VH-VL binders against Putative metal-binding protein TM_0123. Designs and how they scored, part 1

Scores and structures below are computed, not measured.

Target 1, 252 residues: Putative metal-binding protein TM_0123, of Thermotoga maritima (q9wxx7)
Amino acid sequence: NFGKTIVTTINPYYLIVSQLLGDTASVKLLVPPGANPHLFSLKPSDAKTLEEADLIVANGLGLEPYLEKYREKTVFVSDFIPALLLIDDNPHIWLDPFFLKYYIVPGLYQVLIEKFPEKQSEIKQKAEEIVSGLDTVIRDSFKALLPYTGKTVVMAHPSFTYFFKEFGLELITLSSGHEHSTSFSTIKEILRKKEQIVALFREPQQPAEILSSLEKELRMKSFVLDPLGVNGEKTIVELLRKNLSVIQEALK
Positions, changes and structure headers below are counted from each chain's first letter, unless a header gives other numbers; Kabat numbers aren't used for antibody chains.
F, E and O are the ipSAE of ESMFold2-Fast, ESMFold2 and OpenDDE, as the mean of both directions, binder to target and target to binder. V2 is 0.75 times the mean of E and O plus 0.25 times the DockQ between their complexes.
[cut] stands for letters that were removed.
The coordinates of atoms that the task and the answers printed are left out; those that the model quotes come from them. Centres of patches stay.

## First folded at step 1 (VH-VL)

Design G1 (framework fv_guselkumab)
Fold by ESMFold2-Fast, scan of step 1:
Structure G1 (fold): chain C 252 residues (1-252), chain A 122 residues (1-122), chain B 111 residues (1-111)
Amino acid sequence: as target 1 above (252 residues)
Amino acid sequence: EVQLVQSGAEVKKPGESLKISCKGSGYSFTSYWIGWVRQMPGKGLEWMGIIYPGDSDTRYSPSFQGQVTISADKSISTAYLQWSSLKASDTAMYYCARHGYRSWYEGYFDYWGQGTLVTVSS
Amino acid sequence: QSVLTQPPSVSGAPGQRVTISCTGSSSNIGAGYDVHWYQQLPGTAPKLLIYGNSNRPSGVPDRFSGSKSGTSASLAITGLQSEDEADYYCQSYDSSLSGYVFGGGTKLTVL
């Protein structure tokens, strides 16, 4: 409907909701894809945007503590996912194509058709298109990654934990959540497993030097995985495919 | 099934304008880039440009920037390639092709139209 | 002239193995960008044969395989059949051109 505004907190949900609605409603992104959502602070203009929103789509799992005041008009996408499937409250659920296919896209579809019942057929078709695209990502990810089952990848931050777990790879991270210090036990584990480490990844918002010592020790280059879509990706499927392409290149 | 159906063959004189079309079906037209590729008689493939129909973001090969116009009408799932003034050197087969979901940097063309033959002669 | 270099032609007998090379530079394949391969049968549109260096689309026989090393990529065809007679094109992204580049094409002759 004209005049209705939906606010999404992070870019992956902006991509999904925008694809589902098209021109049906105004969709606004709160946290720019180049900003760290874990460290985001509301400006007065952001608070005004949230106050005026008809619906807020948020991740949950502690990613958006500033949304407590707006809880009654906020949908926390993490509420769609069975709690048993969550790992240590890791909030990076949008990078799991199985979570997207079975919980996130269907959950958002239900929310949006209740708000725009006159557009149910259009939104259903768009949801089916996203699911179809996710099926191709899942298929190609299995084809590319199952030969590496049991191998280890190292990241500076645990953003792809759910993704790598789905395809049978172990992910070791140098830090968890907001923590940037690495424990001695983690370093020792990495060095013990050096023969099975197949790739090193960092994220666009992280310093280029964050993996420098491991690059030297393991004689490997790190590659950049993008959890938020800083390069103008148009859909969630494109974001996942871009990252899969980087993973495939790192493993070659 | 995904299909790209192109308009029929064209015979034109130098200086004439032309607009050829590529209609997509069997997929979300607004969710994929559509590219245009030229193949001159007996020659190889040359990428000309692409358009994202959802927001009309259009990107051209440096060799074709200013030589052609790429556009799309998302209401009828159709992309277009247009010349304001044809030259004899524009004689070629023109293909439209759907760009896969890969990033801009890793793009490939997963489905192709049948081609439109454009002949420009005096 | 093409940015990616392919041999103009290759030939083989039925049942043999042939390889088609695609040589780039530091601005494309050497920069780490993926290589994709297309098959064009006489009088038809190109068809995607290999994407992302080594992946086959549904319906492409496992006789076709792709690989990439340094600034070059290769398409390998094993168990060569007469129906494989076609032109083969590699394609990548070139950062200096900010766009897609094709190889010049290789005509495969069987027999």
Scores: ipSAE 0.000, ipTM 0.411, lowest interface PAE 17.5, mean pLDDT 87

Design G10 (framework fv_guselkumab; at its last look DockQ between E and O 0.05; V2 from the best seeds 0.00; counts 0 for: pae E 13.4 > 2, placed apart)
Fold by OpenDDE, look of step 2:
Structure G10 (fold): chain C 252 residues (1-252), chain A 124 residues (1-124), chain B 111 residues (1-111)
Amino acid sequence: as target 1 above (252 residues)
Amino acid sequence: EVQLVQSGAEVKKPGESLKISCKGSGYSFTSYWIGWVRQMPGKGLEWMGIIDPSDSYTRYSPSFQGQVTISADKSISTAYLQWSSLKASDTAMYYCARGDYYDSSGYLPYFDYWGQGTLVTVSS
Amino acid sequence: QSVLTQPPSVSGAPGQRVTISCTGSSSNIGAGYDVHWYQQLPGTAPKLLIYGNSNRPSGVPDRFSGSKSGTSASLAITGLQSEDEADYYCQSYDSSLSGYVFGGGTKLTVL
């Protein structure tokens, strides 16, 4: 490679940047996919990794509060997305294939070709491949979710807020952040919409019992969506497709 | 001391309307739900419905859906059960009770405190 | 007619042990919902006796105990006393009805 090191904060961006650059540069992942990025704190070795990085690719939207001192060499992916499309302070933008296609991948493309102009053609080709894959994900997601337009899904964490919104489903989350407590108002809302709830989801980082009461109440089995790719997914498209498969299974 | 105090006994005729009350004290009224339970003479307990006084969210038993109306006025810590048109078959003791909990351990649907009951007699 | 089934009556002599059964189904007790018990003395309102299958509220003697298994629950009373003469009701939650469900009640007579 060219002797440069790029650090990505979470695995989805590692997958994208690695695919775009190939062996052009060393790409390192900061937060392992099995860890909770919301609860992540820097170890001394992590700080060293960030200090030595030529470029840091981060999410933004408060997901990486520890990057303030590295801001000058950090690209926040969220800055590629128009603010009016963001929902509250929800940081989970990488799970929306539309955001990936129209803003995130193009944005990263621009950043990387500036840094590696000699590899522009290669990076462009890879970007096009990613976008092509995303197009298929979007298409298949529409097909899968169209019959459930207007229906409601419940999940423990709001990771898929942008995703379900894009495809016409309502998402109720048990918690707004990384906490595991659920308010009475949320429970009431779930009960009010009991008949239109079509699926229950949690994340790998959450305990299985987090949905136990709702499983009983709704007589539904919960499924696991993986926002970060804990099972060795090789591309962002693969990650999205695995989750789509789980969603499809849940909706049967 | 947690207390639920219900309104006094009622004697009514068929076709008349009725609204009975349950006043909570000794706790935060909006932090707990209020259920209504019917007990016909010599019979068992029957859940009628439940209300969250904080926003008046209400659930009814299928057997009582459309037959009665449950409401609450949180400003005076009072829940209500009312009929638009009483029937002789409505003759019973009616209890209000505090319940419907949800915490980190899960949903806990039981009643820990009960009112003294309101006897409703409907006869021609 | 009650969703939960109880024997209509049980009896015992002072000092004896009596049990009251409560049988449900897959949509309530069998679904994993807890069973609670209430005591109703003659001419009084019901009182919470057992909650969460086996927990006793303050003031309830330890001679009262509850258990749950499968689709059924049981209330056991040891050292039966004259003041235990009352109606006893089991209660749970039913997901199919989205609501509270009571047993038919059991009249306990102390001989």
Scores: ipSAE 0.029, ipTM 0.598, lowest interface PAE 4.4, mean pLDDT 93
Fold by ESMFold2, look of step 2:
Structure G10 (fold): chain C 252 residues (1-252), chain A 124 residues (1-124), chain B 111 residues (1-111)
Amino acid sequence: as target 1 above (252 residues)
Amino acid sequence: EVQLVQSGAEVKKPGESLKISCKGSGYSFTSYWIGWVRQMPGKGLEWMGIIDPSDSYTRYSPSFQGQVTISADKSISTAYLQWSSLKASDTAMYYCARGDYYDSSGYLPYFDYWGQGTLVTVSS
Amino acid sequence: QSVLTQPPSVSGAPGQRVTISCTGSSSNIGAGYDVHWYQQLPGTAPKLLIYGNSNRPSGVPDRFSGSKSGTSASLAITGLQSEDEADYYCQSYDSSLSGYVFGGGTKLTVL
């Protein structure tokens, strides 16, 4: 490859940057897919990896507080998203296929062709392949979710806030995303709306019992949505399609 | 100021009924939960249950389900804890507490104001 | 026996730092539920001390602090004063019990 090293903070950006660059550069992942990026702290070996990077691709929106000293070589993907479209500084922008298509992939494309101008046509072709896959995810998600417009989904964590909003579903979460909290008020709201609740989801990064009380109360099985790709997915589109498949199974 | 004022101490015999009260003032009574907490002599705090006064939705701790009745009368901003037949083991201090609703942090599971307590003594 | 375990007692001299632990499990603190702390002075009702793991209500001195990590939480008191002598309770939600749970309480003695 070109002798440059690009460090990505979370797996979704590892997948995108690896797809765009192929063998053009060494691409590394900082936060393992099974780890919770909200709780990640640098080890000495991580600091060495960041120091040696030629470019760091990070999410922003508070997800990587440890990157302030590396800001001069860091691209924050959240800077590509118009502020008007963000919800309460929720950092989970990489799960919205519209954000990926219109802002994230194009933004990363521009950053990478400035770094590797001799590879512009190859990177552009890869970007077009990603966007074509995202178009398919968007169309399939629209078809699958349209019958459930206005219905409610429950998650323990607000990771799919942007996704469900894009496709017309309401999301109730047990935590706010900065600190975990739940109460009888949240449980009461869920139970009051039980006829509108069509699915419960948890994540691989969470304890398996996190929804057990609510599963009993609603007499509903929870399903696993994976925001980060713990099962070796090779592309961002593959990750999104696996999650859509889980959503479709849950809605049966 | 937010206040929770409980009814006075009670001395009862086993088998008697009892209903103690908790009157809220200085806030919108129906906008917050009321919880009940038992403290046996020399012991710690035990959550008994919680009620939403707006619609009387009630949840009980498994340890207290079927042992007491929690109710509210929103027209007089008052919550109640009630026994149909007291036992000597019901001798304890009973607190009501306000469960925060729609707080500035968006977190809902804590008791921000407490009543002064009602001592219930059950002996023959 | 509470599902939240606290030491029965803790002591410290005036001016020192003291910590009170609250150990839970995967069904409460470990599931990501918040921890709240209450102070009960002798002969009085409990009072909210810390909410949402680390937030202080108005009027609580900043020498009281809370934290949460893994399945446990901790209340720290710095600059210990005689007025801090009280019982301290942690509280969280437990999904297996479908309800609030209090720790067993910790008696703080100021020497």
Scores: ipSAE 0.000, ipTM 0.492, lowest interface PAE 13.4, mean pLDDT 87
Fold by ESMFold2-Fast, scan of step 1:
Structure G10 (fold): chain C 252 residues (1-252), chain A 124 residues (1-124), chain B 111 residues (1-111)
Amino acid sequence: as target 1 above (252 residues)
Amino acid sequence: EVQLVQSGAEVKKPGESLKISCKGSGYSFTSYWIGWVRQMPGKGLEWMGIIDPSDSYTRYSPSFQGQVTISADKSISTAYLQWSSLKASDTAMYYCARGDYYDSSGYLPYFDYWGQGTLVTVSS
Amino acid sequence: QSVLTQPPSVSGAPGQRVTISCTGSSSNIGAGYDVHWYQQLPGTAPKLLIYGNSNRPSGVPDRFSGSKSGTSASLAITGLQSEDEADYYCQSYDSSLSGYVFGGGTKLTVL
């Protein structure tokens, strides 16, 4: 374990792996938390980091096409999740607290104890801490969202699809953010479902104006959901709790 | 070129039914809204309703909901405005117009091309 | 009465500036909805003059300009010409009516 380096692709996995390992190994983050992972371009210095890594922890589902060359030392977290539970290859699996509890954290625990067998008891303790935190997030999410079962939320990007589905809400999403960024069919769906729409969400990396027309039509303010943890969050549980707090504020 | 061509003038009696048309050409008919606007003699413009020709989704002004029917046949690039029973107060010029939108106003259309108008006279 | 209020008439001499106001409320212009302007020459269909508060379609001279502030919008015409004699209509969206609304129209006379 001395001198071993783990590279994580996106900040949520950096938070999980760092919590599981503590000071056991060097954990590096490839895609900065303020960058859009769908638009990330691999630089020469990034390629060097990947070449030198002992283990790469990645999402999968097409989020990291540059990792094909490194597949032999890469763990794709999406491989832990039964394919039946995936929606249209939507890659935002790290925002589902049930996926985290039952598949992602247990899967990462197994991978990491194989690399650091002498730290098995410490890693187990940390995994149990994460799972316990996820249980409280799940409980509090049910309490907050149960009254809104069957309602619709709108986001510019489908990052919280798995989360809202777990709690019985529909998510409708807009597209890329160009001048005619929203499809005509999506606009009609939103207008038809106008009375069941309870919240509008955007992400920190998106322009503030991305939902401005919809805010006017629905007489609703949009709120910012953060899928990647741009505000210095220290754990995945903290990231989920901050987002839940925003969702609760939006639903007032 | 973009063109909206409306059917010819109509002279009707109260109680009669009527269906007028608006044919689009020079653009993708299903990619734009078609709106209907009424102008009574010597009066201003009144929005009646709007239709998406791709799936016949309609929105009506509250004043015209239940008074008229807006429809479209995308196979012939034509929109329609219909009355089941005309009243003398329906005497007016009726315009169709193409609705477009942009990011600043989003999906709320402005009317960029207008038909020449159909004069409907309802008298006994 | 119209939801958007325009003066019924304005007049000016050739070469001068005229301004046509469009006054709304908190449910339309005051809610941030864009204002569009249409010109109707005698005996013709309306023509789009300004969209999205201040944008000009191709073929509309820069003598025509639009602006919006608070619950009101304004159409300015500089270098007034006899061919500008027409009716002018503002249009916006009203959230309380869930529909489009036109102003009552302003007749511009070039004296």
Scores: ipSAE 0.000, ipTM 0.447, lowest interface PAE 14.2, mean pLDDT 87
ESMFold2 (binder alone), look of step 2: mean pLDDT 91; pTM 0.937

Design G11 (framework fv_guselkumab)
Fold by ESMFold2-Fast, scan of step 1:
Structure G11 (fold): chain C 252 residues (1-252), chain A 120 residues (1-120), chain B 111 residues (1-111)
Amino acid sequence: as target 1 above (252 residues)
Amino acid sequence: EVQLVQSGAEVKKPGESLKISCKGSGYSFTSYWIGWVRQMPGKGLEWMGIIYPGDSDTRYSPSFQGQVTISADKSISTAYLQWSSLKASDTAMYYCARLPYYEGDLFDYWGQGTLVTVSS
Amino acid sequence: QSVLTQPPSVSGAPGQRVTISCTGSSSNIGAGYDVHWYQQLPGTAPKLLIYGNSNRPSGVPDRFSGSKSGTSASLAITGLQSEDEADYYCQSYDRSLSGYVFGGGTKLTVL
């Protein structure tokens, strides 16, 4: 590589930044897509990568506590989003196509053209391509999910909270953050709402059995939603489209 | 309904080229990977490769890299498996199958198979 | 040679229980990748039987169950029926190969 190095913390930002920059700079991914970012531990080699970076692109909202000493060169993507739109400091903002279109992609575009002003027109073209793709995801998501407005989906972990809220579905989770314990109150809420529950979802990093008791009680199978792109997705639009496809299968 | 329909059986001689097809229907063809799986007579299943029709990204098993070409035409929702020069050892049943996404995924719907016989 | 190891055959009488093992390594099952199982009836294409270690697609009887521990997985069939006679394949993903791996297959004979 010739020139600047950009480090991204999680795979969705790796996908976005890599698409925006092409071969303009070296883009590195810190947390592998298969690792739980809430439980990630920084190794000495990771610390060296962060120290040598010209720019670090991170989520924020407590997802990367190890970045405090690197704040001077870190952009926290969550800072682009108006605070009133955030739900209980839920960090999974990259799964909301409206947040991506209006805040995350434009915010990253501004940061990157300041670092690479000679590439402004190329980066702008790539940003417009991402926004165009997001528009198709939004359109298709409304078409698929409009019949289910006011219905409930259950996940083991609140990764798709922002996504489902945008399209009028309620998301109930078995746990918050990275803890797998389920509250008695949450189980009672799920049981009270069982007639309006239309789908059960889990994530690739979770045990397959995490929803087994609910699958039996509700007579539904669970499907796998992928918040991080563990399956070799090439773009953020592809990541969202693959997840939408799974949601459509679950709602048949 | 989701269906994968494969082309009919082929009888070929060594050295001939061949292209077989797998047509998807009842789902968004560009939103799923299509994989190819070989089964030699009386033997087990061997993964050959996959393609994402949306951008034609292909991944091959190390055993099949350079031996076959996988391609797709998203305008007609069809994936292809192609040989430039067939060998007798290519005699097998070839299945296409759909995957919702890459790594760690399952083959949820399968085509009926295309029997390829290569003999002199 | 298959990357995932299955016994080549297993047999049982109607009504009995059989278990088919699938042994992997640290680069596939041991790396946390899910195990899926396929049933292939004679002369037909494989059909998804179990996905994500233990889940059944609609239409699969509850006599079929799956489990995973460490570097291995198992398919259990209880209350054997004559129509269960088939080949069974496990499948996972292998990180070092960056690809999909199948077990060698197990022929189930119902005596």
Scores: ipSAE 0.000, ipTM 0.401, lowest interface PAE 18.0, mean pLDDT 87

Design G12 (framework fv_guselkumab)
Fold by ESMFold2-Fast, scan of step 1:
Structure G12 (fold): chain C 252 residues (1-252), chain A 120 residues (1-120), chain B 111 residues (1-111)
Amino acid sequence: as target 1 above (252 residues)
Amino acid sequence: EVQLVQSGAEVKKPGESLKISCKGSGYSFTDYWIGWVRQMPGKGLEWMGIIYPGDSDTRYSPSFQGQVTISADKSISTAYLQWSSLKASDTAMYYCATQYRGYSYGFDYWGQGTLVTVSS
Amino acid sequence: QSVLTQPPSVSGAPGQRVTISCTGSSSNIGAGYDVHWYQQLPGTAPKLLIYGNSNRPSGVPDRFSGSKSGTSASLAITGLQSEDEADYYCQSYDSSLSGYVFGGGTKLTVL
């Protein structure tokens, strides 16, 4: 290798790019997995990392406004996905295993083999491994979630919107993005649908005390879904499987 | 490289005023919070308060509200911790530290500390 | 007393595993706020060792790991080395105090 450095903005892309490249290049993570990417602000050491990067892999959809200056060497993963499949400005596209299989992994594969043509066979093998893993996640998710088709889940933050939609569940959220205020009309909607609500979820990055009131009213415990991989997950497939395990526990 | 440089050790008498400083370099001073942490001799860490220099939004621990003033001057990338009237119980090491926005980040860069000794 | 409870001391021999607990309540760790860990070597400023429950900053060996469950968190150190002798502090946020809270600290002695 020529000493190239790839910078990824959030941990899910760090996991994917690291798996695709192995030892081919230095892969760096900009936003630590325990940090809220919606609240992230660059410090000079981060700016230096971005200046020295040969390629930046970012989500897009407004998640990284600080990358405007680095646009020419940045790949926005959201550009791989047909716009009609996106829901408003919801940036959590990496949690949809169908987006990963058909758009994100193939798109990153193409970008990386153009930058490392001498490693094409190795990168192809790793891409096929990820796709194979995603197929098993999709299959197991259908098995687990088909009995709950048409049911409702409630989350504090809309990180799993694309995931739940793919498997036929309705998601109601208490906030949009990093907002903490919950509309009274949203609370009323939740209470009207309480017989349809099968699970309550929150995230480790953003505690939601407002869920304690819903837990009492609905007589349900909330569970933690991890969109970014704070527990040392080594692959995107492992991240999705751990979250599926939590969802299955919540739905029993 | 991110660096926080604190002012030198102070020896004061009870009733005197004091202002110590924490100068940031190697990062955008107005993009990060700066917190202050006290460590009394042989004791643990106590959070005192935090300031966002961009708009001077300041938050204090209940134990330190009204006891100290935290401020910042973004034109010289410096945060301050100030006492109007020192007590012997203020004898401690005082650290400043940076924090990203939100609760998911810890205090990631620390100053070297300023030792304050208050005795008659 | 500190809001987060840590054992005042822990000891081990080189190569051993030690675990340091951090016990909170429903207003901090139990409310879902992240736990961070700091290492303070004798005569030095604290250094961030673990952030966001289980993440390591650049330069921190993988011998250090963090976990969180319910109202508690733990720091595990495997393959204990003499240079690990230090004070260790957990830290979280407390909603009832609207502020950050530290544990009382644990002195690790390497025998």
Scores: ipSAE 0.000, ipTM 0.387, lowest interface PAE 19.7, mean pLDDT 86

Design G2 (framework fv_guselkumab)
Fold by ESMFold2-Fast, scan of step 1:
Structure G2 (fold): chain C 252 residues (1-252), chain A 121 residues (1-121), chain B 111 residues (1-111)
Amino acid sequence: as target 1 above (252 residues)
Amino acid sequence: EVQLVQSGAEVKKPGESLKISCKGSGYSFTSYWIGWVRQMPGKGLEWMGIIYPGDSDTRYSPSFQGQVTISADKSISTAYLQWSSLKASDTAMYYCARLDYWSGYPTFDYWGQGTLVTVSS
Amino acid sequence: QSVLTQPPSVSGAPGQRVTISCTGSSSNIGAGYDVHWYQQLPGTAPKLLIYGNSNRPSGVPDRFSGSKSGTSASLAITGLQSEDEADYYCQSYDSSLSGYVFGGGTKLTVL
């Protein structure tokens, strides 16, 4: 251990950086895996953790406004992704396995080997293991979702926008960001497209009843997708596989 | 066939140390979490903690943090539950169980037979 | 007192239907976490009976079914048999505790 401390803001990056580094450095998680990162605010102990960090790995796209003071030692993962691929500054880029494979994992690899050049071969091997796992997730996602190309899913919050877009499904959300008021136009669109709607999803942090009226109207059960890994998932590949399994159950 | 085999019953006095074991077989031991669950005589199940043997990542229930130590030795596919100083209130049946998350539903799918620990003066 | 509340006991006659409830809160079942059920026959270790709210492992008869609504879940046993006499536990995950939680258990007596 080189005495360096790396702080990651949200659990998906904690999982990736921890897997890449193993015992090479201390890796800390700032936002607890069960907390809503859009509503997170710094406590004095969090500020101390950030002050003492040698590197901060953050999402970007407005998810961490509290990092303005720490900008010079922060890597914003969203900066690795070509701007033309981003949708309305939607910050949930870590749920796209293509973004992970082509931009996020390679970008983090480059940052980490600059800090730990003597560990380059070990970190490279771990990065290749993650990419190999992502390839199997991508393959299995195509197999599972190809029959549903052009169909619509509804979520209370747009966390899986990039994922569903990659596999040819339309996502309609009740609201954007942390705003939970549903517009009349959105309800009209859902009712107009009701024959195309194949699944309803919400997140662990949301009230159980957030989709109750749609469940009744569409005669469908909603399922819980976990964008942050609250159930002890050990790797980003496991997090994506868990969510794919839930999606497959919803589409049965 | 997946099996979890636990060590035999223990009779101890308050203040003594103890380490009990849970050996997994028939699956990739490093690919699943192992959990520990306590059941006091005539009472219900209480989750104590889990360990991922591949890297020894360990998580405890708030009620058991600092009361016990969970560890694993992946070279022999064995998980452990340890007390530094036993209390009479530790008298219970202790189960280990495998946590399966590959189905998309993290659940304790296979259980050991249990280890009865009796602590009395 | 358990984080998940179950009735301490339930009883029925052979051939009847019994239902065992599991009541949680907004930090567990109400947050959307799945509910799993375990059967513990007298003198034995618990066995997985239902996972992911309503799924049965291989070897579990279709007489056993699970459901979930709001902050609660239920285990239903139809065509009750004497060998069903056991303790039944629900289990979920609690975000405020960052851990797994069990119900207090329900003793099923077959009369």
Scores: ipSAE 0.000, ipTM 0.401, lowest interface PAE 18.6, mean pLDDT 87

